VH-VL binders against Small ribosomal subunit protein uS13 (rpsM). Designs and how they scored, part 2

Target 1, 118 residues: Small ribosomal subunit protein uS13 (rpsM), of Carsonella ruddii (q05fk2)
Amino acid sequence: MNINICGVLISKKKNIVFGLTKIYGIGYSMSLKICSKIENFKNKKFKDLTNEEKAKIENFINKINVENNLKTIIKENFKKKLNLNSYKSLRHKKKLPCRGQRTKTNAKTRKKMNHEII

## First folded at step 13 (VH-VL; from v3 with heavy chain S104T Y107T E108F)

Design x6
Fold by OpenDDE, fold request of step 20:
Structure x6 (fold): chain C 118 residues (1-118), chain A 124 residues (1-124), chain B 107 residues (1-107)
Amino acid sequence: as target 1 above (118 residues)
Amino acid sequence: EVQLVESGGGLVKPGGSLRLSCAASGFTFSDAWMSWVRQAPGKGLEWVGRIKSETDGGTTYYAAPVQGRFTISRDDSKNTLYLQMNSLKTEDTAVYYCTTGYDTGYTFDYFQHWGQGTLVTVSS
Amino acid sequence: DVQMTQSPSSLSASVGDRVTITCRASQSIRSYLSWYQQRPGKAPNLLIYKASSLQSGVPSRFSGSGSGTDFTLTISTLQPEDFATYYCQQSYRYPWTFGQGTKVEIK
């Protein structure tokens, strides 16, 4: 069975700390922070989560950028960056590495990659 | 199609016991969290209790008025939910509904599906 | 326990009317509120879950709003089949509790 946490489906069998990392934008550190207000959170699974506890988790998550919101923000920021006349911007526009990597014989992956960051 | 069919209702004297059954079909019963809701004649709805799936621990929850007297159980092999009612009181007179919030892969904390109910009358 | 208070307890309306029912919780229940419709002699039917989500198969004239302690069920255009009793229910804390109900009668 699954539980819906802020639009993300997570297996109820998973530990809440590890399970929350399934949400894009929530890493282990953030997950610990979110779960720290829950009693015995280190050894708690979603199947044992009360609605009150779930609400605490969701309330915190709703205050931060996750999933599509975060992806959109990142994409928009990247687009803005591309409009700059910086060395990195020019390299991105040319589909080349921007950190001094060799391009004569390498960088095949980068050369094939579009302006994607996700 | 999800179907819930209650049975076992009837007339019982105060202090007596009665066991209600709810036969479930049309969904994976073993995964569903099940609830009982009752309604006294001419009155509103009252939550009686809830039981988790066995995979989720099988924990039960009860309303205060029935705590210690009523027991919810389930037999997944028979797709049946039970309500054992002991020490019945006149105020327990009601139509008892079997309910669940369930879709494949999900259990919900609201009641999507209801049976037609079974009447329990406690009277001397 | 969380007490759920509906208002009004009863109302009279005509077909085509806009009907609004309010449910107030004695404490915050976030969005853990559902609305049910019960016709005479029938089992309740789920209308709204999570305060504002319309249950599949329910007409779009039904809508729910609110969060925390104050919630509203709205019927935009009352239909003949909508004359019934409506209940709110919280599932935020055990024990789960229902409002006392609102009976919508024909004027």
Scores: ipSAE 0.675, ipTM 0.874, lowest interface PAE 0.8, mean pLDDT 94
Fold by OpenDDE, look of step 13:
Structure x6 (fold): chain C 118 residues (1-118), chain A 124 residues (1-124), chain B 107 residues (1-107)
Amino acid sequence: as target 1 above (118 residues)
Amino acid sequence: EVQLVESGGGLVKPGGSLRLSCAASGFTFSDAWMSWVRQAPGKGLEWVGRIKSETDGGTTYYAAPVQGRFTISRDDSKNTLYLQMNSLKTEDTAVYYCTTGYDTGYTFDYFQHWGQGTLVTVSS
Amino acid sequence: DVQMTQSPSSLSASVGDRVTITCRASQSIRSYLSWYQQRPGKAPNLLIYKASSLQSGVPSRFSGSGSGTDFTLTISTLQPEDFATYYCQQSYRYPWTFGQGTKVEIK
């Protein structure tokens, strides 16, 4: 079974600290910070959470940018960057590496990338 | 269709015991949290207790008035929920409802489905 | 324990009326509030969960709002079948508790 944490489905069998890292924008350090307010959080699984604890987690997450909100922000920032007349912007527009990497024989991954870097 | 059918209600004297059963069908019983809710005649609803699914630990929680006297259990092989009531008091007189917050693939903390209820009367 | 207080305890209304029932929690329960309808001699039915989510199959004339401590159930246009007792219930903290109920009677 899964639990819904701010729109993200997480297995109830997972440890809450590790499970929260499934949410885009939440790493291990942030997860620890969130879970630190929960009693015995280190070995606690989602299945053991009370609604109160869940609410604490959600309340914290709702105050930070995660998932689509974060993706949108990053995307917007990237777009702004692309609109600059900089070397990096030009390289990104050309789907080429921007840190001086060899392009004659390498950079296949970057060259074939057809989606935005997000 | 989800169906919950309570049974086992009846007349019992104070200090007596009674065991209620709830037969569940129409959903994956083993995945569902189950609860008992009671209603004294002419009164409001009162949560009695709940039992989690086995996958969620199968733990129980009880309301204070029944703590230590009532025991909720389940037999997933029989799709049956139980309420063992010991040391019954007159104030335990109520219609007892079996409830679940289950939907396909999900368990909720609210009561989506209710049985018809079974009457328990505790009287001298 | 979280105490749930409904207002009013009873009200009289006519078909077509707008009816509003309030539920107040003794402490914040976030959005962990459900509304139930109970017709005489019947088991309760779930109307609203998570404060404002309409249960499948429930008419759209029912709506819920609120968060924290104050919640409201609204029936936009009262129908004959809506004369019943309504209960709020919190599941934020154990023990889960119900309001005392609001009886909607025909005027």
Scores: ipSAE 0.373, ipTM 0.810, lowest interface PAE 2.0, mean pLDDT 92
Fold by ESMFold2, fold request of step 20:
Structure x6 (fold): chain C 118 residues (1-118), chain A 124 residues (1-124), chain B 107 residues (1-107)
Amino acid sequence: as target 1 above (118 residues)
Amino acid sequence: EVQLVESGGGLVKPGGSLRLSCAASGFTFSDAWMSWVRQAPGKGLEWVGRIKSETDGGTTYYAAPVQGRFTISRDDSKNTLYLQMNSLKTEDTAVYYCTTGYDTGYTFDYFQHWGQGTLVTVSS
Amino acid sequence: DVQMTQSPSSLSASVGDRVTITCRASQSIRSYLSWYQQRPGKAPNLLIYKASSLQSGVPSRFSGSGSGTDFTLTISTLQPEDFATYYCQQSYRYPWTFGQGTKVEIK
């Protein structure tokens, strides 16, 4: 009874908001943001998704992973300038089911970086 | 071996009703979504609608021309798909196929298996 | 609704010719596209699923390509048994829709 979302098998009977939290790096708040683009998402289970809706969810997750992976690379480049070993950060990237990981960003730093390229 | 056999086609007057059956074998019918596809004589293929497995909620979806007139149902104990057609019009004249196929995302949306079709003729 | 437009509506070709049939979706359907062959008086047969995956038992002269809105079915070396009508179908968004068909006539 499973569906594959970004390489993670999730029960088709599970609510989409709760089910997406099974994907590494996706918490409840992020799952709500992803699912808010889906009509009537609060009552929707994975078995109710169309191919279009599945694609929207996967695209959103992939975009987050790409942005987080870029942020990790920037952090690692900064650590290299300070002569730090960044192998642990790269190791965690390889464990993500969708080729990357989401890293929580500091809210204070986020406001100052609104116009910078990721 | 997967087999789908439609029956119940025939001649019917406009405004009449008809029920088609599709006997299924060679796969776990209760796990599958099932669809009806029709083809008017000399014309192309038109998707009529589908019914999900009970596991996926048993819900139906219909193409606009048949909405409110046709009802898709299933009886998993008999491995049988049904199409109840009410308020028939001459434009409903077609060969009706039952279909099922690949579950590419648990939606059964690529039709690997087709029945032979049953002809419905709506004429005065 | 997603409209599927096939081109050409019909064509004539000789045995051995390379034949291409195109299918255009009115919006992106990614790769949720299948191709069917229907010989006269017969039920359709699945040829290609997921835009480019060849169905089991289908000869390798058939291939599919494309993504998004533009898709192509190719018959590399037309055979006498390939006289048929060909349909594309999208399954990305309800209602699922077929193209109007392309009739291939062998000369």
Scores: ipSAE 0.350, ipTM 0.728, lowest interface PAE 3.0, mean pLDDT 84
Fold by ESMFold2, fold request of step 20:
Structure x6 (fold): chain C 118 residues (1-118), chain A 124 residues (1-124), chain B 107 residues (1-107)
Amino acid sequence: as target 1 above (118 residues)
Amino acid sequence: EVQLVESGGGLVKPGGSLRLSCAASGFTFSDAWMSWVRQAPGKGLEWVGRIKSETDGGTTYYAAPVQGRFTISRDDSKNTLYLQMNSLKTEDTAVYYCTTGYDTGYTFDYFQHWGQGTLVTVSS
Amino acid sequence: DVQMTQSPSSLSASVGDRVTITCRASQSIRSYLSWYQQRPGKAPNLLIYKASSLQSGVPSRFSGSGSGTDFTLTISTLQPEDFATYYCQQSYRYPWTFGQGTKVEIK
């Protein structure tokens, strides 16, 4: 039988550290970091997870994705500002970029997205 | 069609014992986690505990009021869930339901299917 | 343990009324919440799972909302068969716990 972790189906029989490496972008080192928040994680299989423990894993994965997405958005916005004409560049400068105004903001897209706060 | 049928309820004196049975049909019992839920007369629902499928390790978890006195077990060859109740107290008087969420959820935790219940009365 | 507190404990309503029942968890349970209906003399019946998903065969007048600690069951147009006691239940953390119930009576 399978469990769905952030959209990836993983066998419930798999060890959680090894099983998370099936998610694109998560290697062994990152999987260890994610799983370290779970008691006795080294020998746990997905079938042994509680709903709370599953939510902890998904929360950390979503937090990583949000950080990566923000880095991508900032990079693309920087490229756009370099390519804008002087008028648009002046308007953006007057409005001041929202740097530092969204530290660990709650997810706004869906209820299922983890709330990144504090 | 999923069916759960409890039996074994009755009158027992404080300190006594009873064993409840729940006959299951209409689903793969051996793959399901099963729970007991009780309801004292005129009161709300109280989760008693659950037993995992053998595939998931067959382990049990009990609510504090029954820990050490009640034992949940299963016999997959008979598609039957059991509740052994020892050292019964008057506050154990309740209708006992067996439940499962076989058609829902990773942990069988949304109780989609309920039996009719069996009454246990603990009284002098 | 996660305590589930329902409000109100009882209410009186007429057929056709909009009824709202709330359930508060003592800590975040995300969306691991279900709602049950129990008619007098009957076993409970699942209405809502995952906070807002309707169980198969449940009329669309029932809806669930909320996440975290605050949850709501709404009956948009109360029907005669809806006079019952309603329970919320969390499955986020063991032990799984029910709210104390909300009895919906005919006014």
Scores: ipSAE 0.319, ipTM 0.719, lowest interface PAE 3.3, mean pLDDT 84
Fold by ESMFold2, look of step 14:
Structure x6 (fold): chain C 118 residues (1-118), chain A 124 residues (1-124), chain B 107 residues (1-107)
Amino acid sequence: as target 1 above (118 residues)
Amino acid sequence: EVQLVESGGGLVKPGGSLRLSCAASGFTFSDAWMSWVRQAPGKGLEWVGRIKSETDGGTTYYAAPVQGRFTISRDDSKNTLYLQMNSLKTEDTAVYYCTTGYDTGYTFDYFQHWGQGTLVTVSS
Amino acid sequence: DVQMTQSPSSLSASVGDRVTITCRASQSIRSYLSWYQQRPGKAPNLLIYKASSLQSGVPSRFSGSGSGTDFTLTISTLQPEDFATYYCQQSYRYPWTFGQGTKVEIK
């Protein structure tokens, strides 16, 4: 009746794309990305999954969960930087460089952000 | 059987460059995240960085001491992980291990498989 | 960065002893902690993942416990092959960091 995917019980009658959205943090776009690795996924229901396909889905979800934990950290760090930098500074940075701003300082800031993201 | 074999270590002067290779077999290399971990002689383990599988975007992350000097890359057609080390310092002297947590694709955040390591000595 | 502090840094023990090694994180890492064993001159090998899950092929005398900031590796009955250095590692936040190691020596 139900299948357990990463600790979430999902009806075996559900289409796999829509059923994965029941898992916290997984929206439709992310579910499509996960399921795209499975042959004929658009017509497949959880009852039709092989054990190999189930394991592949769970592996992708586990990788996404770890990556999302890192993205949460980056998001928190960016919110802190926004509080230190005014909204005007953020808008001005998007329109690229203004008087008095040193290029090295901006490059260092971008390097730090890129390091934490990747 | 999963096998990781590092090569390319040796003696180099400060400021020099060296490229390490890690030949992988016994698993689907293209699906795996790969890491480098180093250990200075008589010291503890230090994570150097990692590269994601191409499927997961192929991006890298580096520990701060090596950021901007080291580059991790991979060649999935050769099942080989690389570490390009530039501007080497004496503090980079260590055994360098190639590692992965690939186990049926379950997780990548622990290191189930290790190579035997290759020694890099940075000295005048 | 999450600092991982192991205690003790070294210990001397006899075959048959119960050995307990602790690992403390500077902030919560939930259960994203692994333990490794490294014998002299050899590469490390994985003992425990997710704080308490025993890696396949690892003897059952090894066990792990803890969550949050405080973690413990226990060797219930020390064997001759267990004289090695043990490391904890967190994988909750980048950079992934190791403890400084605990050397277990024969008395």
Scores: ipSAE 0.000, ipTM 0.605, lowest interface PAE 11.2, mean pLDDT 80

Design x6
Fold by OpenDDE, last read:
Structure x6 (fold): chain C 118 residues (1-118), chain A 124 residues (1-124), chain B 107 residues (1-107)
Amino acid sequence: as target 1 above (118 residues)
Amino acid sequence: EVQLVESGGGLVKPGGSLRLSCAASGFTFSDAWMSWVRQAPGKGLEWVGRIKSETDGGTTYYAAPVQGRFTISRDDSKNTLYLQMNSLKTEDTAVYYCTTGYDTGYTFDYFQHWGQGTLVTVSS
Amino acid sequence: DVQMTQSPSSLSASVGDRVTITCRASQSIRSYLSWYQQRPGKAPNLLIYKASSLQSGVPSRFSGSGSGTDFTLTISTLQPEDFATYYCQQSYRYPWTFGQGTKVEIK
């Protein structure tokens, strides 16, 4: 079975520290920070969470940018960068590396990458 | 359609025992967390207890008035929820409802589905 | 334990009236509050869950609001079938507890 944490479905069988990393914007370090407020969090699974504990987790997450909010912020920042008349902006528009990387034989990933994915 | 049917209610003397059953159908019973709620005649609703799914550990929770006297269990092979009531008191007289908060793939912390209830009367 | 207190215990209203029932928790229960309707001789029915979410199949004239300790159930336009007893229930902390109920009677 799954548990819904701030709109993200996570298996109840997963450890809370590792499971929270499924949320975009929450890495291991942030997950540890969130879970540190829960008693015996190191070996606790979502199935063992009380509603009070769940609420604590959700309350913390609601105060940070995750999932679509974070994606939107990143997208907006990237758009701003593209609208500049800078070397980096030009390289991004051309779908080329912007840190002096070789482009004759390499940079296939960057050349293929769409701006919507960045 | 989700259906919950309680049975086993009846008249019992104080100090006696009774076992209620709830036959469940229309959903994956083995995944559902189940609860008992009771209602004394002319009174309000009272939560009795809850049992998790076996996959989630099968842990049980009880209200203080029934703690140590009542036991909730389940038989997933029979899609049946049980309430074993021991050391019954007059205050335990009530209609007992089998309830669950379940939808496909989700367990809820509220009572979405209710049975029609079974009456338990504890009287000397 | 979390005590749930409903207000009023009973009220009289007419068809077409706006009815408001309040539920107060002795401590914060966040949004873990549900509302139930019980008609005489029937099992309760879920109306609202998570304080403000309308259960599927429930008429839109029912609405829930609130968070923390104070919650409200509102019936915008009372219908004949709405004369019943209403209960709030918290699931934030064990043991789960119900309010004492609010009986909506015909004026």
Scores: ipSAE 0.645, ipTM 0.868, lowest interface PAE 0.8, mean pLDDT 94
Fold by OpenDDE, look of step 14:
Structure x6 (fold): chain C 118 residues (1-118), chain A 124 residues (1-124), chain B 107 residues (1-107)
Amino acid sequence: as target 1 above (118 residues)
Amino acid sequence: EVQLVESGGGLVKPGGSLRLSCAASGFTFSDAWMSWVRQAPGKGLEWVGRIKSETDGGTTYYAAPVQGRFTISRDDSKNTLYLQMNSLKTEDTAVYYCTTGYDTGYTFDYFQHWGQGTLVTVSS
Amino acid sequence: DVQMTQSPSSLSASVGDRVTITCRASQSIRSYLSWYQQRPGKAPNLLIYKASSLQSGVPSRFSGSGSGTDFTLTISTLQPEDFATYYCQQSYRYPWTFGQGTKVEIK
C-alpha cells in the first residue's frame, strides 16, 4: 500500500527518511531535517506514521519548493541566465563548458546536454 | 459488495465477559484497518478502538474507557474481526459496530463501511 | 483528547431547505474530519471524508468545508431521506473522537 505525501505516492513499507527522498527537491539531509521532529524517526516506516506525524511532514514540505514548483524555478532561473550578455551565458548557448574546461578533446557530455529540458 | 456482519451481542452481568465477532466480505480483509465503534442507547457514537492490517504492523489502539479491558484481534484466514470485552460495566451497554476504511492500495482513517451492529447489554 | 463540538444539537427544517451543521475541534485537526449520517435504527453512513471529499454514492447536495478547528456540513436542498442525525469525527489524534451529533428533524 501507498501513502500520499504532498502529491507523491510512497510505499508505506519504506523508511520515512529514505522514502521522502523520492520527492524531487528533498535529499537525504533535508529528509532528516523534516523527520527530526518525529519520535524514533530513524527507523520508522510510513506505515507507522500517525496522522499528526504525517501532517508535520506535509506542513514542512509545503513551506519549501519541491517537485514541479522547484523544476519551474530552476527552469526560469536558467532562462534568465541565458538572457544575460556574459561569458557564462555565451558558453551555455554554445553548449560548451563554462568553467574553463578543455574543449579540444573533452566536453563530449556537455556538448550533448540540453539544459533547457527540465 | 462490502459486507460487515457483527455477532455475539447479548445480555451480561457487570464484571462479565463477552466476545463479539465481525464477519467481513467483499474486500481484501487482510489489507484493511478495522475499528469498533459503539453507541449507547439514545446517545452518540463513540470510537472503541482499531487494529491495523498485518502489513501495517497489526497494532491496536483503544479509547481510554475500554483500555485494559477490551482487546481487538483479527483472523485474516477467516476474514473475521473480534472484540473481547472483559470486566464489563453498565456504561458499556451499547450497540457495537464493526467498521472499516479501506480501498485498494490505501488505508483510510475514516469509517467507510459499517455493519448493522450488535447490541450488548450489561445489567445486574 | 480532541473534543468535537457540533452546533446545533438539533434543528428543524423543511424539505427543500438549506441546512448547515458546524463542528468545532478543541484543537487543530487539519483536514482529518469526516461526516456521518445515521437514520433511526440504522448504522451510520459516511458522507464526507478529509473535510471536503464526497464519499462515492453520496448525493451531491452534501458538501463539507473547513480546516483546522472549524468545519461545516451543508445540505443544499434537504430531502425527505435526509432527516437523520449527523456526526463529525476527527482522526487527527488518538483517540479518535466524534461530535455529540446533530439531529435534523422535520419542521
Scores: ipSAE 0.162, ipTM 0.761, lowest interface PAE 2.7, mean pLDDT 92
Fold by ESMFold2, fold request of step 20:
Structure x6 (fold): chain C 118 residues (1-118), chain A 124 residues (1-124), chain B 107 residues (1-107)
Amino acid sequence: as target 1 above (118 residues)
Amino acid sequence: EVQLVESGGGLVKPGGSLRLSCAASGFTFSDAWMSWVRQAPGKGLEWVGRIKSETDGGTTYYAAPVQGRFTISRDDSKNTLYLQMNSLKTEDTAVYYCTTGYDTGYTFDYFQHWGQGTLVTVSS
Amino acid sequence: DVQMTQSPSSLSASVGDRVTITCRASQSIRSYLSWYQQRPGKAPNLLIYKASSLQSGVPSRFSGSGSGTDFTLTISTLQPEDFATYYCQQSYRYPWTFGQGTKVEIK
């Protein structure tokens, strides 16, 4: 039958190293790293895991996911920061006459609120 | 209706042997892990050991006090769990329960179903 | 081995009382804990599994809480049929172990 590892159903009969590769984003090298914390992991199938050993595997996978999500967020924030600087730099480098710029929009920043709580 | 019925208890002298049986019905016995739990008179519950389903390898695990003296086995064709008890000691005197429980997707360790128990008395 | 320590070992209470029983594990068992009720002369019955999940058919006056090392069974309004001995059990690591029990008696 199947075991649930971090939301993925895996056959209990599969070797733990090969079975973890069924989880998206986990290749054989990462699976080996995860399983290395478990005694005699090379010969273990999921049916042989204790609740403690299962928890160790899931904790490792969860840490990887959290770290990867943080890396993605940091990269996106960095790209957003660069794009904001590029907007500022482009506007400064194109020192065209500002007479066409509507100061009215700058003066009316956040003056109008159409928010109402009921 | 799940039913577990133990039998085979009785009086035995120290050093003797006894075999307990647990007849199971009302569930797919061959898919379940089964456990034995004992309770000395007036005392608390003590897990004795378990046997996995054959498809999960049929392996056993025993608590230290019974390791090497007790053997858990199963016969899926008869829906029957067994406990062979050898080299019995006075501290083995207890009511013996067979148990099984929830498949939480992994183990059968929340004992939803219990037999009525069978008394084993080890006394000279 | 994971040692399970229940407190108190016994208590006296009246019908209608709120009863709290604690169970402490010698190491973290996450939420791999169950609670059992045993009436005198009867087999145990499962009350709570996975620390806080109520077993089907168990009255809602029973509840479980906790994780890690400290767990609590609560009976919100004690009934005559609740005078029994209560056991916690961990299934995180072999050997699976029970607490020593808590006897709830009529005052």
Scores: ipSAE 0.299, ipTM 0.718, lowest interface PAE 3.5, mean pLDDT 84
Fold by OpenDDE, last read:
Structure x6 (fold): chain C 118 residues (1-118), chain A 124 residues (1-124), chain B 107 residues (1-107)
Amino acid sequence: as target 1 above (118 residues)
Amino acid sequence: EVQLVESGGGLVKPGGSLRLSCAASGFTFSDAWMSWVRQAPGKGLEWVGRIKSETDGGTTYYAAPVQGRFTISRDDSKNTLYLQMNSLKTEDTAVYYCTTGYDTGYTFDYFQHWGQGTLVTVSS
Amino acid sequence: DVQMTQSPSSLSASVGDRVTITCRASQSIRSYLSWYQQRPGKAPNLLIYKASSLQSGVPSRFSGSGSGTDFTLTISTLQPEDFATYYCQQSYRYPWTFGQGTKVEIK
C-alpha cells in the first residue's frame, strides 16, 4: 500500500524519515527537519501517520521547492548559465566536460548528454 | 467494477443485537480501508467507523455515539466487512452504508464507493 | 469534534442557474474536505475530494474551492439531474463528520 505525499507515491511500510527522501528536493537532513515535528518520528511509518501529521508534513513540503517545481527552477537556472560568455557555458554548449577532463578518448557520457539532463 | 453489497438489516428491539455484512468485489479488499456510514430516516449522513487493512494494523475508529457498542471487523478471505451492533438504541435506526476510498496501491480518506445500504430499525 | 456547518440548509433553483453551497468547519481542516451528492432513495456519490479535486466521471460543472475553515461547492449550470442533497465531510480529524446537508430543489 502507498500513500500520496504532495503528488509522490510512497510505500506506507516505509519509515517516514527515509520515505520522504523519495521526493526530489528532500534529502535526509530536510526529511529529519520535517519529521521532527511529529511525535516519535524516528520509528514511525507512513501507515502510522494521522491525517494531522500528514498535513503537517505536506504543509512543510508545500513551502519548499520540490519535484517538478525544483526541476523547473534548475532547468531555468541552467538556461541562464548557457547564455553567459564563460568557459563553462562554452563547454556546455559544446557538450563537453567543464572541469578539464580528457576528451580525446573519454567523456562519452557528457558528449551524449543533453542540456536538459545536466 | 467495484461493488459493495450490504446485508443483515432488519427490525430489532432496543437492547438487542444485530450484525451487518458487506460483501465486496471488484477490487483488492484486503488492501482497502473500509468504513460504515449511516443515515437516519429523513436525516443527514453520519460516520460510524473505519477499519484499516490488516497489513496496516487493522486499527478501528468509531464515532462517539457507537463507541463501546459497535464493533467493525473484516474477513479478508471472504472479502467481507462486518458491523456488530450491540445494545441497540432507537436512535440507531438508519440505513447503513458500506463505503471505501480505494485505488490500486493506495487508500483514500474519502468515500469513492458506496453500497446501496441496509435498513436497521430499532423499535419496541 | 470538528463541526461542519453547511449554508444554506435548502435552496430553490432552476435549470441553468449557478448554485453555490458553503461548508464551514469549526476549526481548520486544511484541505481534508469532500463533497457528496445524494439523490432521493440512492446512496451518496463522491463529487469533490481534497477540497477542489474533481472525482473521475463527475461533470466539470461541479467545482470545489476553499481551505482551512471555509469551503464552497459550485454548480456552474444546474442540470435536471442535479436536484439532490449535498453533503460536505471532513477527514482531517477523527471522528469524521458530515455537514447537515443542503437540499437543492426545483423552483
Scores: ipSAE 0.656, ipTM 0.873, lowest interface PAE 0.8, mean pLDDT 94

